VHH binders against von Willebrand factor A domain-containing protein 7 (VWA7). Designs and how they scored, part 14

Target 1, 194 residues: von Willebrand factor A domain-containing protein 7 (VWA7), of Bos taurus (Bovine) (q0v8j4r314to507)
Amino acid sequence: ASSLSFVLDTTGSMGEEINAAKIQARHIVEQRRGTPMEPTQYVLVPFHDPGFGPVFTTSDPDSFWQQLNEMHALGGGDEPEMCLSALELALLHTPPLSDIFVFTDASPKDAFLTNRVESLTQERRCRVTFLVTEDPSRAQGRARREVLSPLRFEPYEAVALASGGEVIFTEDQYIQDVAAIVGDSIADLVTLPL
Short names: E, the ipSAE of ESMFold2; O, the ipSAE of ESMFold2 at other seeds; V2, 0.75 times the mean of E and O plus 0.25 times the DockQ between their complexes.

## First folded at step 7 (VHH; framework vhh_7xy4_2)

Design n6 (from m4 with S102Y; at its last look DockQ between E and O 0.88; V2 from the best seeds 0.65)
Fold by ESMFold2 at other seeds, look of step 7:
Structure n6 (fold): chain B 194 residues (1-194), chain A 120 residues (1-120)
Amino acid sequence: as target 1 above (194 residues)
Amino acid sequence: QLQLVESGGGLVQPGGSLRLSCAASGFTFSDYAMAWVRQPHGKGLEYIAYISTGGGKTYYSDSVKGRFTISRDNAKNTLYLQMNSLKPEDTAMYYCAKEYTYGWYRFDIKGQGTQVTVSS
């Protein structure tokens, strides 16, 4: 029994990412309804500064949709956030053989968790896909004298690789379309016969 | 007070070489990863090279890989950039930058930079 699990950055810049999560959730639920791959559990873990969680879990897709609709972007910007802490919490509450989707526009500030989260994805046999609305090649930070390294996203790439997932970088205006395509591709792959 | 002072820039012909230095003071230099960044006149910042605290890990952007070498001397609190096979597109103000917090890969520029100009 698979889960649809979302780890969702709720900072003030994340309105389009929250909407993308809603669209992806609806597509996956409707495409899998009545099939062997229909999710039986739904998990949501928000994160923002200074914290992450709480975990929301339900077996009812309409309750999950309602919880997502109650999400609001809070504040902040593209500063590092507690993404890996939220992902660890999601992994602990996600049934095995599930997909976890992470929506963020920022690199993690808790990268020390990377190896632990990698191990947990493999123990739980969960695939983690990151949808990131930050151009990894952008060098100019928010402050005039701040410079950003593309290495800042290595923790996400390491976790995705260990889990069999991927990191997808896209722009804010495209994330909803990208999320829908990713949802469709995962559903098609899972339903393909041998 | 935390300071980074860049030096070693100048005018050089295409194909030439320069070595930049960055003198650090006011913090424990060996505790921080360092980067070189550049800014062509009227353009945005470009991240070009990274070196870990002990010097064991380095990274280069595609634009400089194979031509530039970052290094550090923790005993002298100095960061270096050896630039070989210089091209006109390498013309820029060069800055060294200090990582804010270990593992964030976000860097802070503190100095005025040193100008590198590559022209015939």
Scores: ipSAE 0.558, ipTM 0.819, lowest interface PAE 1.2, mean pLDDT 84
Fold by ESMFold2, look of step 7:
Structure n6 (fold): chain B 194 residues (1-194), chain A 120 residues (1-120)
Amino acid sequence: as target 1 above (194 residues)
Amino acid sequence: QLQLVESGGGLVQPGGSLRLSCAASGFTFSDYAMAWVRQPHGKGLEYIAYISTGGGKTYYSDSVKGRFTISRDNAKNTLYLQMNSLKPEDTAMYYCAKEYTYGWYRFDIKGQGTQVTVSS
């Protein structure tokens, strides 16, 4: 009766994150096969700077896999920032008592939504887990005079905490392995070391 | 024209104190979070302190926590960094940085910085 709900960053080249979502979905389906938690519904909300959505919802796993396979990276700025808007949309379309997985390489532009999204996770009783391919301690931006604060990921940590989920930071080369581990068992969530 | 002007650096002995100032103009200072960053000679930027628009939230890196205090005076458009118990490893060029947009936690260095040198 449960749903697999994914919020995916599609800015730039996101092949690793899209593949990680496919791997995680496969592991969750395999883990839950034959149980009451076997997924019967799929929700997908892409986001990119400056936009997000639309919501894709299906009960057909083949349609879901096809949607993921046809997904293409969209151009955008150097940071995909409408993550919380996409997550809000996913929460409104995800059945209660479901898991939502967010894949992104960047911090949110729309952090002003943090409190609303926290409340919505609790109203919907959905657990939100973030897989982030960025080092939160990285201070040097792309431009020589640009500086990044570790606080930039606080909105994700607040939402995860409110929902009973977690934020997992990893590198591009490891996100598929991390997604597989998360898909096999939520109880064994860890950040893979370099 | 947007300007950030750092001042208050100098030469101090280990254990000494300095107070840095950052004078802001050309934008509405109170609308933006501010940060202090430093760059030791020949090394990359280090994010050291943050203060929210009203001053109600602060953050410090582990390297300076307990020794440095960030503050702001929105009426004077000025950001401050009180630096106590200075160590040779604090030697660097210090910059104030303006958040691009509220809540983004991405900062832009606009000034020339002020040099802090901690040496016996």
Scores: ipSAE 0.591, ipTM 0.850, lowest interface PAE 1.1, mean pLDDT 83
ESMFold2 (binder alone), look of step 7: mean pLDDT 85; pTM 0.867

## First folded at step 9 (VHH; framework vhh_7xy4_2)

Design q1 (from n3 with Y100R; at its last look DockQ between E and O 0.81; V2 from the best seeds 0.64)
Fold by ESMFold2 at other seeds, look of step 9:
Structure q1 (fold): chain B 194 residues (1-194), chain A 120 residues (1-120)
Amino acid sequence: as target 1 above (194 residues)
Amino acid sequence: QLQLVESGGGLVQPGGSLRLSCAASGFTFSDYAMAWVRQPHGKGLEYIAYISTGGGKTWYSDSVKGRFTISRDNAKNTLYLQMNSLKPEDTAMYYCAKERTSGWYRFDIKGQGTQVTVSS
C-alpha cells in the first residue's frame, strides 16, 4: 500500500516545478512498473495563495500522469504560500510508509502548523522531501525595503527532519535534474534493507 | 504612524565597539520579531541578526556571529545591536526591521538607518 505523493506549488512562477514533478513521476513509474516496488496509490495536492487542494488520489498511474499534464501554473499570488496546509492534506490521504515530495519556490505562510505536521509525519510514518527553488541566503525581497530571513525555511527543515527526509535547495534550471536524482535514490531506498 | 528610528552610528576604529539603538512606535513592539540588516555602499542588503518577540531566540549571520549581539527591551520599545571587534567590512548603513507577519520571517525596513564607518 505504498504511495507516491506530490505536493506542488502552482503559482504563476512555478512552471519548472510542475515539469520537474512530471519528469520525476514518469521516471519512477517506468523504473518500478511491473516490480514489487511499483506504487499502489498516487496522491497529488496543489497549493497556491490563497488556497490549497483539492486532493487527487488514484491507483492508476496513467490517470495520475493525466492529472499532472492538466496542471498549469496559476497567475499571481502572495509569497509565502500555504505549503504546510497542502502537506497536511497529503499526509491524511497518503498510506503509511510512503514518500511525499514537495515542490515549491516559496517559504510557508502557515508555519503555525509546523508542530502538527511534524507529528502527523511521525504518526503516518511518511518521509517528506522538499525541493525548493529559492536561495535561502537571499536577503533582498522584491520590494526595495523588504528583507528575507534565511530562517523562513525552518518549518520545512523541521518537518523534513521529523520525517527522515530532507530539504534540497536548487535553481530553477536544475530542479528537473535534481528531482530525477532524488527520485532514483528514493526508488532504491524503498527496497534497501535497513 | 508606524516608525522605526535607528541611532548610535558613527566613525570607529578597527577593533572598536559601537551600540546601535532602534526606537519603535506606532505598533505593539512586543508582538513582533525584529532584525538588523545592513547595506554596504553600492551593495545589496545583508540580513545580519534576528531576535524573537520575547528575546528567547536569536540568530546571526556568519559574518557577525560571535562579535555582534542583538537584544531588545520590550518595556522601552527599543531594539539594540552591540557591535564588538569591528572590521572595515562592517562599514555600512544599518537598519532595524520589523517582521511583517508573525512567523513568516519576512521583514520590513521603516527607518532611514544609521551609518557605521570603521576606519583608521
Scores: ipSAE 0.627, ipTM 0.854, lowest interface PAE 1.0, mean pLDDT 84
Fold by ESMFold2, look of step 9:
Structure q1 (fold): chain B 194 residues (1-194), chain A 120 residues (1-120)
Amino acid sequence: as target 1 above (194 residues)
Amino acid sequence: QLQLVESGGGLVQPGGSLRLSCAASGFTFSDYAMAWVRQPHGKGLEYIAYISTGGGKTWYSDSVKGRFTISRDNAKNTLYLQMNSLKPEDTAMYYCAKERTSGWYRFDIKGQGTQVTVSS
């Protein structure tokens, strides 16, 4: 069996994102219990501004739940964060043929890492799926004169494509429902594609 | 100090054309991606076009794709927007925007804009 790996944005409104990660984890664990695809390792990497990590790894689902429950949201909102750095750490600590789920409300601050992370997903043969609670078409930035391009999410799209995953955009109020659907879909897949 | 000066706006009939210019100074123009953004009166910003530092990559919103062309002349420190087949819904204040130094596709508006009005 492989790992269940989560990369979590701890900024701002993390309550919805943390809860979505818990829902997805429960669905995957419950559906795979007693099968060859039951996760044997759990990886959690938080990120925020200006930092990321540390990586948390355990073979015990109860310890994983406790770690998730102890996470606390920090200030900020849709400011860019060190998402790709956190994802790189997760990839380095995740066994091959694993799913990695990224929960964020912002585009990456560290987009220069995109090609490196793409290569890592293919070397580690991990599928990366992003759940993003930001409208990619929103043009108004944090500051009055700041403008956001929909291209700001290209790094996530590139990594997802290279890994066989996807980027899912949803609203804060729906992220838990979307996470459950993604979790059910992944839980139904008993063999990772080659 | 960094400056962006938009020009070329005006009143035009539906179906007409305009070319907007954005004169840049106070920074190395060729080091930064540039964008055009518009704001209809009393409404929010709309990101409409992008061009990379050397001009090799462009992007357009669905609302202007096929009708507008972004270009740049790095020797003249000038950004352009060629607008063809103009429609009343293109009426807005148009701004050029400079990519932030450490921003990935995050931009700053620095000028006063140029008004484009499309009306019969």
Scores: ipSAE 0.540, ipTM 0.833, lowest interface PAE 1.3, mean pLDDT 83
ESMFold2 (binder alone), look of step 9: mean pLDDT 88; pTM 0.889

Design q2 (from n3 with G55R; at its last look DockQ between E and O 0.91; V2 from the best seeds 0.64)
Fold by ESMFold2, look of step 9:
Structure q2 (fold): chain B 194 residues (1-194), chain A 120 residues (1-120)
Amino acid sequence: as target 1 above (194 residues)
Amino acid sequence: QLQLVESGGGLVQPGGSLRLSCAASGFTFSDYAMAWVRQPHGKGLEYIAYISTGRGKTWYSDSVKGRFTISRDNAKNTLYLQMNSLKPEDTAMYYCAKEYTSGWYRFDIKGQGTQVTVSS
């Protein structure tokens, strides 16, 4: 009764991130095929400025692949997004003891949800891993007098820690490789007999 | 009218100290996290220090950690930066910045800044 759940930022040049999610999903499905850990449900929650959702759920991996293939990046840059709102929605639709993967190039604008999302990850016993394609040390915002704090990603780090997951920062060009490595790690765990 | 007014800059020798102030008006100062940023001549902005609304959380960049101390007095609507062991590379225009929205960790520069020059 496990799920493969993705929360995908569709802003900016997120085409690489959507492809990374597809690659990771392929790895997980192939590695879990024919085992008790094969996902029985797939969850997808997109988010973008100004909104998030809707939730897409299916038990059919082909339908999931089709939904991912239909995703395309919207315009804009690294403006803050409603990532935690989308993640909350994903958590409400993801079975317990599942992994949730979040792909984004921006910090959240809904950080007031951080404690609620932390609690929800623990109540649902879901592990949340963030793949982030922004340099956390970048200080210059899009507006000339806007300054970005490296602390802007603390909400993601708090949620990841509470859930037993992690936040991985990488460049756009490497996110597919990083997603594959993360997917392989999950497959290694589920294919080892104890 | 929302304003941030930086002061306390000046010329100082290497190894010296300065205390910068940022006087805030036109908004509820205690509701917002604050930051110090600097811009060396011919370079981009550098985010150097942060303090939360309650003063309980601070952060410093590696370039100033251990030498600079951010503080705030919510009763006086004033942000401070105590700068010790100043180096020539600390020469910059210094700005205080107000968080746009609580928890976003994105900041807006409102004032004209105060120049700090560290020269032997």
Scores: ipSAE 0.473, ipTM 0.802, lowest interface PAE 1.7, mean pLDDT 82
Fold by ESMFold2 at other seeds, look of step 9:
Structure q2 (fold): chain B 194 residues (1-194), chain A 120 residues (1-120)
Amino acid sequence: as target 1 above (194 residues)
Amino acid sequence: QLQLVESGGGLVQPGGSLRLSCAASGFTFSDYAMAWVRQPHGKGLEYIAYISTGRGKTWYSDSVKGRFTISRDNAKNTLYLQMNSLKPEDTAMYYCAKEYTSGWYRFDIKGQGTQVTVSS
């Protein structure tokens, strides 16, 4: 009784991350269709500045597939986003003992939610894995006089650690390959008995 | 009118010390986290030190950890950087920076900086 749950940053810079989510979903769905390992629920929560949601949930993999295929990147860049708000919404709609995958290239603007989201991952018994296409060591912001702290991603690391997941930093060109590898790792774990 | 004015730079020999100051005005200094950033000639910005509101949390890059100390005096609206055991690679323009919004860890440089040069 697992879910395939996605939290997707849909800003204009996230086209490759959305494609990575589609590839991961296709891999899991096609390998597991008609078996006991097929996810029983699918959850999708998009986010972008200024908003997040709505949540989409279904038990039908074809309906989930159609919803993903209709998604496209919107305008915007690597400015802070409402990632933790979207993740909270996903956690409230994801069955226990499920994995949630978060795709983003930006640090959160709602980091004050970090402790609440940590607690919710533990209460819901969900594992959260972040795929982030931003170099955490990059110090130069968009404006010439804007500076980025490596501390900006600590909220994601705290949530991942509390949930038993991880934060994976990768380049845009590799995220689809990394997402496939992470999907295989989680799929192997799901095949084991509880 | 928000201003950050850096001072205290200069020429110093390797192994020496300097104390940089950053005078803040035009905003409520105690409400914002502050950082020190440096830029070596012809190179990009390096984020080197952070201090939260008050003095509850600090952070240092590996390049300065153990040698530099960030501090603040909220009553005087002043940020400090004590730099000890200076090395030639510490030569750079030094800027203080104000956090844009609490918890975002993005910072604005508003001043001209202060030059630190470490050479024999």
Scores: ipSAE 0.624, ipTM 0.854, lowest interface PAE 1.0, mean pLDDT 83
ESMFold2 (binder alone), look of step 9: mean pLDDT 85; pTM 0.870

Design q3 (from n3 with G54Y; at its last look DockQ between E and O 0.77; V2 from the best seeds 0.55)
Fold by ESMFold2, look of step 9:
Structure q3 (fold): chain B 194 residues (1-194), chain A 120 residues (1-120)
Amino acid sequence: as target 1 above (194 residues)
Amino acid sequence: QLQLVESGGGLVQPGGSLRLSCAASGFTFSDYAMAWVRQPHGKGLEYIAYISTYGGKTWYSDSVKGRFTISRDNAKNTLYLQMNSLKPEDTAMYYCAKEYTSGWYRFDIKGQGTQVTVSS
């Protein structure tokens, strides 16, 4: 039994990322129809400032798509979010040997969870792939005197590596195409222009 | 009052060296990672170097890697940047920056900076 599990940042202009999750879900379901890997469970965990969750689980793809359709982006931008907390919750509700896809435009505020989440991905034997709509080399923060380090995404890279997944950086205009490609295999992914 | 005071800038010829200092006060310096950033005149900020709380981890941008060395002395509450093999493109205002929340890798510029000018 396998799951299709999504961890979604609902901050800012995340409408493109929510649409990408819908497209990826449709693509994966169609690709796996009639095979042993056809999803039997769907898991969704949103996150946003100030919090994350709740977890949504269902065996009904229509209920899953309805839940995704009801999600809308909140205000904000590149502020750090509770991504690793949401991912931990998703891992606890995702069957073993499943893929988990994380959609975000921001670095985590809960990076102290990195080691715990790494261990959990290995215990649950789940592969975690991050789709990040941000240029990791961008140094200018939202505030005039705020500076962003490319190291801010290191927690995502550590979790992805531990799980056998990847972190993919792309732009809003390409996230839907990237999500479709990643749904087939991360090994086949070609990074679109940043 | 939290302060970061940069010093050590100046005019230097290409190929020369400078050592920048950043004096910190008003907070527990050893609790925070620090960074150097620069801003060429009329350009955006460039994040160039990082050092962890006790110096166990460093990072450098490709533009300065191999030429610049970040270091810190927690007993003196001072951050340093040793700049060797300087090039005209290193001309900029240099700022030290304090991580505002441990582990976020997001930094605040608090000082006025120190000007580095590399020209003949």
Scores: ipSAE 0.557, ipTM 0.834, lowest interface PAE 1.3, mean pLDDT 83
Fold by ESMFold2 at other seeds, look of step 9:
Structure q3 (fold): chain B 194 residues (1-194), chain A 120 residues (1-120)
Amino acid sequence: as target 1 above (194 residues)
Amino acid sequence: QLQLVESGGGLVQPGGSLRLSCAASGFTFSDYAMAWVRQPHGKGLEYIAYISTYGGKTWYSDSVKGRFTISRDNAKNTLYLQMNSLKPEDTAMYYCAKEYTSGWYRFDIKGQGTQVTVSS
């Protein structure tokens, strides 16, 4: 028994990332429908500035697909603050030995939760994979004299490492293809003994 | 009145060394992580090095790792960059930057920088 769990940044620039989540879900559902490897639960947690949630969970892949299809990128304020909070909520609702996929174009502002989320991924034995559509090497901030450190994604890397997952940086134009490839590979997690 | 003043730049031959300084005033220096950033002429900013509030964590870009050393003296409110084995590619304006109070790995440039030129 396993879950397909998504944590989605709904900030206004995230249209391609939401579509990538839809594509990944479709690939996993089609590949596993009617087999012992079919996910038994689906979890969705959106986040934005300043909030996150609510959790949506279902055992019905068609209901999950419907929920994703009704989701749209929203305009928002600044950088999302609540990515790790949303991930924590997803972990609490995801059964053990499951994959959780996080889609975002920004670094977190709730990084103080990093150690707590690391511990939770290990307790729940869930693998967390981040798909990030911002260039981590970009040094120029929004303000003229603002500089962004490549270290700003360290919280995501720490959580991914602790959980056995990874952080994948890609461009908007490629994220749907990357999500499909990751979904094919990651979906095998629950098909192999540990 | 927050101020960062970079100094120590100049003209050096390839393989040479320079030590940059950044004098800080107008804030509690030991409360903030610091960084060095450079801008080659006509190009964008490059984030080079990071040091935590008391020096327990440092980070370097691959372009300078092993050749440059960031350090700080909190008693003197001064940030340093020791640059060894300099290459023509290191030619740039160098700035120190202060982490924002509310920022996580976001930095602010306040000074005019110091020019480093590596040429025969």
Scores: ipSAE 0.398, ipTM 0.790, lowest interface PAE 2.0, mean pLDDT 82
ESMFold2 (binder alone), look of step 9: mean pLDDT 85; pTM 0.874

Design q4 (from n1 with T101Y; at its last look DockQ between E and O 0.95; V2 from the best seeds 0.71)
Fold by ESMFold2, look of step 9:
Structure q4 (fold): chain B 194 residues (1-194), chain A 120 residues (1-120)
Amino acid sequence: as target 1 above (194 residues)
Amino acid sequence: QLQLVESGGGLVQPGGSLRLSCAASGFTFSDYAMAWVRQPHGKGLEYIAYISTGGGKTYYSDSVKGRFTISRDNAKNTLYLQMNSLKPEDTAMYYCAKERYSGWYRFDIKGQGTQVTVSS
């Protein structure tokens, strides 16, 4: 991969999860510094209701870390967010053959973009991995008579599949370990014979 | 004014069948995906079945798949749930729910529900 790209949900209920994502992103940057696997570009796209962006790009790992450290979340509801719009923006600014990591605790409100984003991941040859900190089996919504379908995450699964990535559902206490395991698995797949 | 009215519940023996209906009014029924949910006494809501606007896509929870069938008649503004091979565990209040916004897969209960009781 020639870029390390993060798409981060910065509003709503992502407090501890966003902080853990910032810590893990810093770990990945430091782990690759000075190695042949060091990315040549870094991309960061926040998303929040009602919008997404701006995109931040840099070739400097220290600038990337500084920008990540400035990302903050405030508490709120579990409402759907503009995740696919932010991902599309990230894809347009990410060099081909790159990994993109999406951190969110909510399903998308812009699912009509699913097919467009799938096509873009394949054209750009970018692998998209979603780290989602919401229980997909949770049926009870925030309001007493609101019901959540497990199908609400299908857009993420479709994009991940099209790109060769995956959707990982986890809790905030495990998100650092999950990101590291994904990184190791990708490296092993490249070097392992079949 | 938006309404959903559930009906067709009752007392049935294990192994029996029931057909639930949900009459919709006050909105364009064919524009919205619909779901059936249930709430056993003293427990939380359980999402059990989904049907897309045209009926071409369905989903069932593991607890009911193979036994329950969701369907809709858009000309009659009615949602159905055919329940076969009923078990005591299926005893619950059953509600239909309307998708709030197309493509969000988040649903709102609007009716009183209909009670299904499976007992010898």
Scores: ipSAE 0.622, ipTM 0.856, lowest interface PAE 1.0, mean pLDDT 83
Fold by ESMFold2 at other seeds, look of step 9:
Structure q4 (fold): chain B 194 residues (1-194), chain A 120 residues (1-120)
Amino acid sequence: as target 1 above (194 residues)
Amino acid sequence: QLQLVESGGGLVQPGGSLRLSCAASGFTFSDYAMAWVRQPHGKGLEYIAYISTGGGKTYYSDSVKGRFTISRDNAKNTLYLQMNSLKPEDTAMYYCAKERYSGWYRFDIKGQGTQVTVSS
């Protein structure tokens, strides 16, 4: 009854988050094939401003790979997005005792969902790990007089903590390496250089 | 019509203190989280302190933690920054900033700032 579930930000530049998700999925599928840890279900939920979804589910790893491979970046930037809404949808379609991986370069605009998503991760006994391609200490926004707070990622940290997962911040150039490490050895998560 | 007016800067010796004020008008001050940011000459913005709408949550960057205190008086629509044990590296233009949307932790600078210069 376990699942491999992905929540993907499709507004990232050049599609690096989507590529990292493909690499991680490939690692997990190949390493777990024919073992007791092989997922029996796969879930994919894209998100972007202003929306999220639809959810895609399958029991076939090849169908999951094809759906993921058909994803493409919609463009955009680091504007806040509906990440927690997409994660909630993923949790509702993910069987208990599953891993959920979130790939994004942006903070959430739906932070009012934080407590509800925390509770849902615990009810479903799902572990949520965020891979974030952003430096949380970056203070300069896109506009000249816009300032970014490192507190903008607290909702992700709260959800990860409640679920037993982690938030990993990295640069675009390292996200594929981080995704591979997370897929192979979740117990030994590390912070990579920004 | 929305305005933030910083004041209280000046020249001080290392180890000295200053208290900055930010007078807010044109919006409901108590509805918004506020921040102090600074910009040394020729360098980028640095996020240094945050305070929630009611004052119950604060945050400080490592560069100022223990030396600076952010506070607000919602009855007077005023934000404050008490700066103690000032160092030459604190020399910068200081701005207050208003959170754009509640819970986004993204802030807008609206004023001209107030200069703080720490020098012998």
Scores: ipSAE 0.632, ipTM 0.858, lowest interface PAE 1.0, mean pLDDT 84
ESMFold2 (binder alone), look of step 9: mean pLDDT 86; pTM 0.882

